# VH-VL binders against Probable septum site-determining protein MinC (minC), part 2

Target 1, 220 residues: Probable septum site-determining protein MinC (minC), of Prochlorococcus marinus subsp. pastoris (q7v2x8)
Amino acid sequence: MKLILRGIANEFIKSFSFKNFEIDQNFFDKLITKEAPAAANLITENEKINSYELAKLKLILEKHFIKLSNIYSNNRETVLSGKSLKINSTFLKIKDLENQLPLDPSYLKKDILHKGTVRSGDRISSNGDLFIIGDVNPGAIISANNNVYVWGKLFGIAFAGKNGNKNASVASLYLNPLQLRICEIVAIGPKEKPKGQHPEIAILEDNKIIIKPYFLNQNL
Short names: E, the ipSAE of ESMFold2; O, the ipSAE of OpenDDE; V2, 0.75 times the mean of E and O plus 0.25 times the DockQ between their complexes.

## First folded at step 2 (VH-VL)

Design A7 (framework fv_acasunlimab_arm2)
Fold by ESMFold2-Fast, scan of step 2:
Structure A7 (fold): chain C 220 residues (1-220), chain A 124 residues (1-124), chain B 110 residues (1-110)
Amino acid sequence: as target 1 above (220 residues)
Amino acid sequence: EVQLVESGGGLVQPGRSLRLSCTASGFTVSSNYMSWVRQAPGKGLEWVGYIYSGGSTYYADSVKGRFTISRDDSKSIAYLQMNSLKTEDTAVYYCAREVTYEWDSGTYVTFDYWGQGTLVTVSS
Amino acid sequence: DIVMTQSPSSLSASVGDRVTITCQASQDISNYLNWYQQKPGKAPKRLIYDASNLETGVPSRFSASGSGTDYTFTISSLQPEDIATYYCQQYDNLPPSYYTFGGGTKVEIK
């Protein structure tokens, strides 16, 4: 079976098996900080994967900010397992499965400008800077190799500097995310905080995520 | 232990210049905002300006164009260059560390450490 | 500018009295408020941060509360060593003057 990972800058193919090759947590940690994967498609041939195994894979991927988006399989039980977890799952014959593998490198667009609300369950990923004109709701995940700018309210999860850029930042008109990540540093915010409705910027200093007010003409 | 020590104060005539220094120990100056705050004799506290961790500077309207804040990261010193001094600039000048919010801990830290101050008297 | 109105400007109380000082912001400052104690000839010492959190090593007789635009600082049982001027300070960090202080409250013993 193959896991096709779509990162910010490239696509990766990870071959694995629940029998001989369990998911290496270090592999996903390394890719997230170096290559910044944001979505995955699972391709299996004749392997039977039950709902427990798929749920475990889904949970591991979600802990690393990767959405298991699609399952393609020549095993109908595996497709049913995926559908039971509300993952888009499609039965394909072996020859058609080969057409789901990337033949040539495909990359996400560098800088992304998104207009509109990013809703719960949505994921947006950029291999450069990410600019959102709108709100990012709880349950949404946004990520970028460089900076994340939200011209609106940030309540979801934001990940900047995914490819190891320690100078990356997350800025918002109202910064109240469930989780912030800059490079390898993950910070889960306090349940209550005394923030007003004014622009703030999150940056990495001394291996800590620090929040500062963001002023006009501020250079970072 | 975090310490801030100001120096360079004294008596100066109106229209002249004076440079104050703030020597920091126990932390990295370049990773914090450094503020200057003054207090005229018998009066309250007034923010003068700061230098951001990235190097940008901001000033109160009363000193814009006359005062300049800078730092020497290799020596952990912040400076306040005061030009075209006026009698109303007479005050004790303090340096202070500020503007830190640690997301994970939920702690806001601003003006957590102050120097002891240095007196600047502008008079003829 | 966010204007900080502090009252009273001065007060005299007896040892053991409860002392209350108030600080009113011209707009919502979201608990971005410090309280300082300044004794004659000394630098200000921060006693309270984030509107209600007591600094380590500061006696428990000092406390503070408030939200939005209205904040209060209390000394539950005034001691001789508490003679000082107390200042509130907002750090909501909005231009043009990013930090503003209250006018101060001089606390004296009768």
Scores: ipSAE 0.036, ipTM 0.469, lowest interface PAE 6.2, mean pLDDT 79

Design A8 (framework fv_acasunlimab_arm2)
Fold by ESMFold2-Fast, scan of step 2:
Structure A8 (fold): chain C 220 residues (1-220), chain A 118 residues (1-118), chain B 110 residues (1-110)
Amino acid sequence: as target 1 above (220 residues)
Amino acid sequence: EVQLVESGGGLVQPGRSLRLSCTASGFTFSDYWMSWVRQAPGKGLEWVGYIYSGGSTYYADSVKGRFTISRDDSKSIAYLQMNSLKTEDTAVYYCARTFYGDYWFDYWGQGTLVTVSS
Amino acid sequence: DIVMTQSPSSLSASVGDRVTITCQASQDISNYLNWYQQKPGKAPKRLIYDASNLETGVPSRFSASGSGTDYTFTISSLQPEDIATYYCQQYYSLPDSGYTFGGGTKVEIK
């Protein structure tokens, strides 16, 4: 079987046998900063995978903020297992499985709204904009293909414009991140902590990350 | 205050075993990968292996099959179990931490000397 | 396995001199490279990460650049406290092959 992940700039195909079904932290840790996929397609040939096994895989992926979006299989019982978990599941002949790619259009446009604190060790990735209503603690990593908006305090690592969008931004009510990234440009957190509670926005200009106050009227 | 303290080094005969410990404090241990790096007297740095938060381990070819890395997150300790020791394993052994996604060593222990000699 | 070839193995320079160390990877490592300083009897300290980024608190006289297979580390004006061995380290081959260090460059003052 194959697990196909849609990454930042590249499509990732991870192949594994049923005996090596278990995916560990090591697999996902390699992806977090450089790839940060948010969706996966599972392709199986003749392997029978029951609902318990699929639910386990689904939970492992969701712990890393990856949605198991589609299942393609030449095993009808595996397809039925997927449908029972409300995963889009399609029966395909083996010849057709060889040509499957993660073609879920909703994956490419999906904004994520997260409510609550993002704690150390937490990772959130969006293929559109990412909205956080809460604080992002040191040790947390948040990322988006477009903009990152934190309606709270940002102390962790934020990555905007993952797919090359140089117009992407990172905004927060209190912007004091360990590290900011926009596209390929990295900035270490500000030397001075923000004085006061006004919102700030980080944007990319002339290949440098610039931080400024965020107001509706940007003509000042 | 972040601290990594290695212990367990000493003189050991070829073919025997030795276990090193790395006690961590001042941070959330479970968020970090733990690595072992060694340095033979007067030589350069050589990566030995690392363990991810989930327990997966990877080793340099020179130690694969002989050394095992493990961790106890409840005690904030990483271990290096060294079996079938060779004179070439003589080195100062450092533990170092890496935050996942950063892929570099930000804090190192003081090191512990392992001498393999008859 | 990625091999890191570092040169020179040692150098002697005067206080105030510009010092340059090079590191060559056996394959393209896409800037996944760090530089470390190790003073006698001490553990290594990271000075540069991601090929060109200066670590917080490290003096501005240290800098690095490079791409692909060729990387350079520079001390613009050597100070007495800079006596150390410097190492490059790649992390492009994570998780499979882990980290590979260069052979090190011992920097001494004349």
Scores: ipSAE 0.000, ipTM 0.395, lowest interface PAE 19.3, mean pLDDT 77

Design A9 (framework fv_acasunlimab_arm2)
Fold by ESMFold2-Fast, scan of step 2:
Structure A9 (fold): chain C 220 residues (1-220), chain A 119 residues (1-119), chain B 110 residues (1-110)
Amino acid sequence: as target 1 above (220 residues)
Amino acid sequence: EVQLVESGGGLVQPGRSLRLSCTASGFTVSSNYMSWVRQAPGKGLEWVGYIYSGGSTYYADSVKGRFTISRDDSKSIAYLQMNSLKTEDTAVYYCARSYWDSSTYFDYWGQGTLVTVSS
Amino acid sequence: DIVMTQSPSSLSASVGDRVTITCQASQDISNYLNWYQQKPGKAPKRLIYDASNLETGVPSRFSASGSGTDYTFTISSLQPEDIATYYCHYYATISGLGVAFGGGTKVEIK
């Protein structure tokens, strides 16, 4: 049995199968090594998936900070299983399953607060704002649909506005990332070094990332 | 170019006080961490304390309550006020700076000034 | 607080020899480690920062590596001018764990 997960902007996340109620190990390896979208839609054609299997999938995705937002299926029993778990589930004919699927807008506002160091190899993703109380080390990846705030030093990769929000920002007490992204725009490190150690904010203006002092000056 | 110059060292009797100065050029002292590190004759390096850019100070337990670090931003000078001096405070005292990036932590040191505490 | 244990405390080697000094932290220091060279009567000079980065103008025979709690400093081909005491140095960032120096390694040529 084949299942398809799609994330924000119709990104293809994963095709996978259930076998004896288990998701194969290759699913986890791929999920860990790629920047995961904060939300996913489950698409199945004629495959039947029961509530037990679906609940397992939901928990696995949530452990990796991915929300299972919607289920679209040409199998009425799969739709019923989704509804039993309070997931927005819709029956669609096969031809309609090829259409772009929207995310649940209410989910996009969910913030995450993380306390502690984000170490090399770690990843954290948020469907709203992401707040980190601690340092983000080189090799770590943090991302948010809206703003990224780091109450600490940012040395890793930060991605804000990953769902197309051009008003998104990245702010840190010490902004020195390996790579910074806002929407589709990429920058490597800060453009100019500040005098002393003080908070900075990166924002998008005219399709360019600019960096300003933050707590000494407000951007509205 | 960055330069740090210590002054104020000399001979003092136990129980007396002495103030060391660290004159900075080529950068803004108020924007940096300013540290004091000492080295007793024939011994290793020992951290004494630092003042952060925002003005907060921190000290090693061996000097806490006796030594005070301050700065004069208008003159670009950091100070180490040493009270109730003990024979074991005899050392060469260095000042060092740290800036906004870990690559600039303790990147420049002064030449040191000798403090001898003896009768 | 963090303690830095440096070894050996002293060594003697011949010109052209490979010299290795080690530094072990009591807990993970996330590569916030400097290496210094101090010649008799002079101030310490930083050779390496952030565990493995060579300072501008420092000869390429000096190198360093490590992660977590274990760090090494190497001189690939010892020269007469390398006679000095070498120190590792953990510097705290915003963590508040303080600053700690290794005990030093005296390098001499026979």
Scores: ipSAE 0.000, ipTM 0.392, lowest interface PAE 19.3, mean pLDDT 76

Design C0 (framework fv_cosibelimab)
Fold by ESMFold2-Fast, scan of step 2:
Structure C0 (fold): chain C 220 residues (1-220), chain A 121 residues (1-121), chain B 112 residues (1-112)
Amino acid sequence: as target 1 above (220 residues)
Amino acid sequence: EVQLVQSGAEVKKPGSSVKVSCKASGGTFSSYAISWVRQAPGQGLEWMGVIIPIFGTANYAQKFQGRVTITADESTSTAYMELSSLRSEDTAVYYCARGEYYDSSGYFDYWGQGTLVTVSS
Amino acid sequence: NFMLTQPHSVSESPGKTVTISCTRSSGSIASNYVQWYQQRPGSAPTTVIYEDNQRPSGVPDRFSGSIDSSSNSASLTISGLKTEDEADYYCQSYDSSNQGYVFGGGTKLTVL
């Protein structure tokens, strides 16, 4: 289990490893003496962490102006605990958890380009933009800190701007998702399927997700 | 730690409606999908529909569209399945089951104990 | 729209190996994950295999899952068959066209 503290633009990174999820006055004292990063990510494998334990960590971090921004875990109960506290929380398989560690060389790749169909049950997450060349089937979940681009049909769940970027977008050659999310704003997929196949883009305007055609001559 | 507890057995007349509840205990069910699956006596499992409580999104099997409504109350961690225009062939055990975000990757990891609904004249 | 077809029943002696098939009527079996559930009389189902071939904690390694694209089928294999394995077994996958889950018809396993 790791707590990753990061400054603005990731210029400043500190990592703490825990064998057990134990937060006490000694942890609080150590946190006070560190550089003041702006945000924190919590990464766990199979450890179960309840809402009470997470709320204590959140409170300690917030008293030092640090936002607990993301939780990544291979334990579904830990993910639920995070979501109950309104923290962005993502279930990841153990192999994919390494992609969330900032000191792992693989994390230097912020944008992800995936070629092929994303199957039901698959989950792909990007720290930058996410580009899919292929279809995203129902039951798949794709997410990005910035934009999501699907050069194919989008039927699953898409989440853009998950790290607070309100200018993020979701674009697809056929936009018929079960659910769209941009930052904290959620939109249910279209009630009626698009008639004909034409590219569309979903963006956040006035705290509302708007879907519009993606035409070259937009705004004639 | 996590349990799904369903309401008790019901006996209903043809043409009436039934509403079955499924209460999640141990954490919140808001970030999981809750599906409803039924099983008629001596028959197989049949998926009826799903709700993703955090988004309020529900989807139904085509066979049940227009007759089934699935809702959730996050404040009580309870999902509901209401089936209208009941017929004798709706006699079945109704299960709620938890999965991750309306996909197959999480499978149905927890099941309720089942609720027997009997439709008889 | 697709169906998952299982044999209605299968029987085998204790200690032997049994295989239960689950065939998808249209579209590739590999397009979506396949799960397998075990249901004993009077009980709710429990998962024995998820994501094609994964075992939940507590499920013996005698249970295994596989996918065969050539026959468009998934299979549940139970080796070292025991009397406690008597149950109904259901495969389940996801139907992208209807955005919902599909169960196979179920297979009654008898161990005698």
Scores: ipSAE 0.000, ipTM 0.414, lowest interface PAE 18.6, mean pLDDT 79

Design C1 (from C0 with heavy chain V50G G99D E100R Y102D D103F S104W; framework fv_cosibelimab; at its last look DockQ between E and O 0.03; V2 from the best seeds 0.00; counts 0 for: pae E 21.0 > 2, placed apart)
Fold by OpenDDE, look of step 3:
Structure C1 (fold): chain C 220 residues (1-220), chain A 121 residues (1-121), chain B 112 residues (1-112)
Amino acid sequence: as target 1 above (220 residues)
Amino acid sequence: EVQLVQSGAEVKKPGSSVKVSCKASGGTFSSYAISWVRQAPGQGLEWMGGIIPIFGTANYAQKFQGRVTITADESTSTAYMELSSLRSEDTAVYYCARDRYDFWSGYFDYWGQGTLVTVSS
Amino acid sequence: NFMLTQPHSVSESPGKTVTISCTRSSGSIASNYVQWYQQRPGSAPTTVIYEDNQRPSGVPDRFSGSIDSSSNSASLTISGLKTEDEADYYCQSYDSSNQGYVFGGGTKLTVL
């Protein structure tokens, strides 16, 4: 299980893991931050938590002026327990639980320029445009509220238009993603891609993701 | 450990009804759904319907709508499946299974041992 | 509504790896969890995979589940095949349209 602590304005995010819902001194120490956390999200994977346990957690958090705001779990009973306590509780598949983990603090920036390879397990998100100078390896997840630009090879997962911008796009020098998402539309890259390398852009057209060569405007 | 124990084999005439029981032990009963799944000889699994005991309401597969009744007794932790207007095609092993349900999905984590129902003239 | 289609049978030698597919006819395979059940001859089904890729306690790690959105299918993979793995395997998912569960037709796995 993970507890994600947030400030009121998301000025900071702190996450820590705990097992078996054991609340010990270490747990309390982790709650005490220099910052004043205001809210917490609980993420559980394959963990059954009853209403009593959740209530206890809720009370502990409240004692520390932290609101248990959300519960994300792949366990039905945990979600039900949360709902019984009037906590916003959401059932998610395991694969989607990871999306609830805190992102790099850089996500708070409107536009992000990242230099370097984005490796497997890495996540980069932008509240505006995301610029990557480097490769995005398989297992990496990059996202942006607006456009994603990869000045390299895109092999990982890219998500553009997080806020529903249907004009959002994903462009790269070599576009071979495991998965593309633009707004609510998802596309899976082909298993095999030609060896030729040229810039491509993925856009929404007729509620479908289409990929086309990315040409510079010669009239500019 | 959760166990589902079903009633014994039944032999029925066409047009009659059969009621199979499924008693749960070793865990909670009311908050979990119990589903019924049947399997004709040499055939695959077929979901018939299910009930959430605490709610008392059952859902049925369209194929069995109006002919199957699923009930539950929380006091005895027992679910029942009654199938009426039996026909030879209803000859099958009937299984109860505990249903781990959510709003969008569900799966069966424990199964009864099965009850053979034979419909013959 | 949708159907789940499985191969009727698969066979493989002990020690090898076998994969059983389960293809959804309509809608996204990722929209709902897929489960896998094992049924040995003369026995009740047992759950071997739930929620796409989770193993119940007691199920060996030789069993694994996966989802392939590109083919709109789920797969059960059994590595290090053993004679005891010989059984019928069923995939299952939830159909929101009719608020019911759907099983695949089953796959008979023969260990050669």
Scores: ipSAE 0.000, ipTM 0.505, lowest interface PAE 13.8, mean pLDDT 88
Fold by ESMFold2, look of step 3:
Structure C1 (fold): chain C 220 residues (1-220), chain A 121 residues (1-121), chain B 112 residues (1-112)
Amino acid sequence: as target 1 above (220 residues)
Amino acid sequence: EVQLVQSGAEVKKPGSSVKVSCKASGGTFSSYAISWVRQAPGQGLEWMGGIIPIFGTANYAQKFQGRVTITADESTSTAYMELSSLRSEDTAVYYCARDRYDFWSGYFDYWGQGTLVTVSS
Amino acid sequence: NFMLTQPHSVSESPGKTVTISCTRSSGSIASNYVQWYQQRPGSAPTTVIYEDNQRPSGVPDRFSGSIDSSSNSASLTISGLKTEDEADYYCQSYDSSNQGYVFGGGTKLTVL
């Protein structure tokens, strides 16, 4: 899902997920409002969002003086959830959703490289790939529009492919997350502890999360 | 220690409504989900819905959508479940329970004592 | 929208081991955590296993939980059975498609 902001000095897009993990308020705390009230449009693709998730977004935006003005979705239940909160909500097919996005390509490629441990209570969200050099502790939540790579131990919650990218993956040196999500598919651990001392990668295959060893570069 | 204390037993006629309260003490109320679970005589547990009080909106099981209303009052640390258009098959013990975390985790770490609601003419 | 199926009853002698199954009808049992609740007659449920295989403080280590992805089921295992273990046991999991919780039908454990 994508939030398009206007009336902000650094007007841009934010990708996120509402599936029962804490919304990263640090992002919103850093916004510089140039127009009061500032406004936001939510654009979602192929995702069912309930009124609880939308209410959380509406409240945090209002705390930061941002009005959630419009919801655009190709999911009718998401549109109905928005209307139940009296938010202007419009059903649009995928082609028409893309017409609502800003043309600035930089919003699509904001990878994040984070060095250090992601501690309990921390939230990191990337508009592209997310690279963590360190561990992700059990109380931490990390997310990305595309891939999530943890050069360390992953114990917290990881969400790859937030924008609907079914080719997204989650990889780590020790893959033992509390919750793992790729696109719309959720797997809740604990799974068996890693059987060997090798990196693992989680991917979607046939609408299922599959975990396999990540030794693909041992060819040749 | 967290405690959940529910309102007392009630006898209701078919077609009426019932509102059960669940008062929390000994912990943070506003950010933790409160769920409602019922159990008909001799039968199993059935989730009805729940609420995270600080956000004020509730999730409902589809079976009860339209008949159940779940609310919370942060100032009194009390959650409420109201079930309308009562039928005899709604005779059950109604429990409130607290989710362990500040999101929907599914681990109910504290339960109320239960409230018997009897629907008979 | 799935169901969790448990045997209606199980029985075993004191000191022995019993396993109670919980089979998910559609989708993977591993998609969401499984909890297990114990309910003695006239009492509210209490948690004996959370997040598949974790014990709350105060629950004896003779209670254990496991997940079997190949049979699409969860199991509660109680070793060293005591007469005080006689109770109803329920499994529970979250249904992401309906954004709500599902309970199994319950299993009456009798300790003869």
Scores: ipSAE 0.000, ipTM 0.408, lowest interface PAE 21.0, mean pLDDT 80
Fold by ESMFold2-Fast, scan of step 2:
Structure C1 (fold): chain C 220 residues (1-220), chain A 121 residues (1-121), chain B 112 residues (1-112)
Amino acid sequence: as target 1 above (220 residues)
Amino acid sequence: EVQLVQSGAEVKKPGSSVKVSCKASGGTFSSYAISWVRQAPGQGLEWMGGIIPIFGTANYAQKFQGRVTITADESTSTAYMELSSLRSEDTAVYYCARDRYDFWSGYFDYWGQGTLVTVSS
Amino acid sequence: NFMLTQPHSVSESPGKTVTISCTRSSGSIASNYVQWYQQRPGSAPTTVIYEDNQRPSGVPDRFSGSIDSSSNSASLTISGLKTEDEADYYCQSYDSSNQGYVFGGGTKLTVL
C-alpha cells in the first residue's frame, strides 16, 4: 500500500501494522499548510482495507488538511469501502497500479504569471512554473510543480517541484524565505540574511537544498 | 473534561434486543472513534466493535457480526450499541470507550462507566 | 487472528517489583503496539501504558512496559509495589489482518 500526495510524487507509506505505518508528522508539518490543503491518492495491491480503517485514514489526513481524493486497488472490497465513503475508487490490475503516478495529467500543464505583491494569507499554486513579478510577504505561500521565480523579494513560504521534480528551483532577487521546499526536501530560512538585493537560486543537490548566486552582477 | 456517560442497567428476556447509549462530551465526536467492549461477570474484556461517528462507519468483531449494530447521532454526540437475539451468555457489563486510533492501531483513553445488561428468563 | 495469553494471577509484597507477561500466539508481538489497562473492582478500565512503553499523564513512573521478541511477549512491570496497585491488568493489541482489537485474558494482581 502507497499513500501518494498529489503534487509530491514518490512519497509512500507502507502499512502492515501500526509500527510499519509511518506517517512522518514532521513531514506533514513541513510540507502541508492550513492555507494550502493537499490531496492524496491511496494505491493498494491485494490488501483488503475495510470502510472503518479507510475512514480512520481519511480523518487522519483531513486533520492535516489533506483530502483523500482517489483510491486505486486490485482488491474489490477495498474499492467498495472507498465508494461507501464517497471517495473516487477504481479497480485496477496490479500491472496498471504502477502507472498511477501522475494520475491527473491536467494539473501538469500550466505556468502562472502573477503580477503584484503576494500578501500575508494569500496562496498561489501552479501546475507548471510559477513566475511572480512582485514581493512575496511573510505569511504568503507560493508553490509550483516545476520552478518558482520571484522577480522581487521572497519572505514567505515557497515550494518547488511539488510533483517530484528534483531539478526544480526557487529563484528570487532577495531570497530570505521563512521556508523553502524542493520536492520532499525542506529548508528553514537562511541563517544569514542577504546583504543587498542580488539574485539567488535554491536548488537540490545530493538531497540538500543549496543556495547560490544566480549570476554575476558587475554593477555592484 | 472528556466524559462518556452511558444509559442505565437493563434486564432483558432471551431472544429480545437491547440498545445501550453512550453520550460524549468534551469534543469526542470530531476526530475519534467510539468502541464497545463487554465484560461478563468475573471474565475478561472483549471488543465488540466501533464506529467513526462523523461518517457513520462501523466495524464489528467477527463473533458479533450479524447480531450487533453500532450507530451514532452527531447532533446529540451519542453512540449506540444494539445487540439482538440475546442469550444468557450475553449477560455482561457493556462499556463504551473513546478510541484514540492511529493507522491499524489504537488505545482507549476514556471509558464510560459501564452498563449492566442481564439476560434472564 | 491471534490470541494474547496472560497469567491468571500474580501476587507480590509491597515495595517489591512485579512483572506481568502478555504472549502473542501467532505473528510477532513487535508487529503491533501493545497497550495495558488497569481495572479495579466495580470500575471501568484505565490506561497505564500505551504504544508499548508510553505512560499517560498521571500514571506513576513505577509503571513501565517492554517488548521481548525472543519470547514473543510484552510485559508490564510495576516497581515499588503499593496496595493501591491491586487490580486486574489487561494487555491489548491490534490484528492488522482482521482489522480489529485483541485483549489478553487478564491478570489479577494481589498485593500482600
Scores: ipSAE 0.526, ipTM 0.835, lowest interface PAE 1.8, mean pLDDT 82
ESMFold2 (binder alone), look of step 3: mean pLDDT 91; pTM 0.926

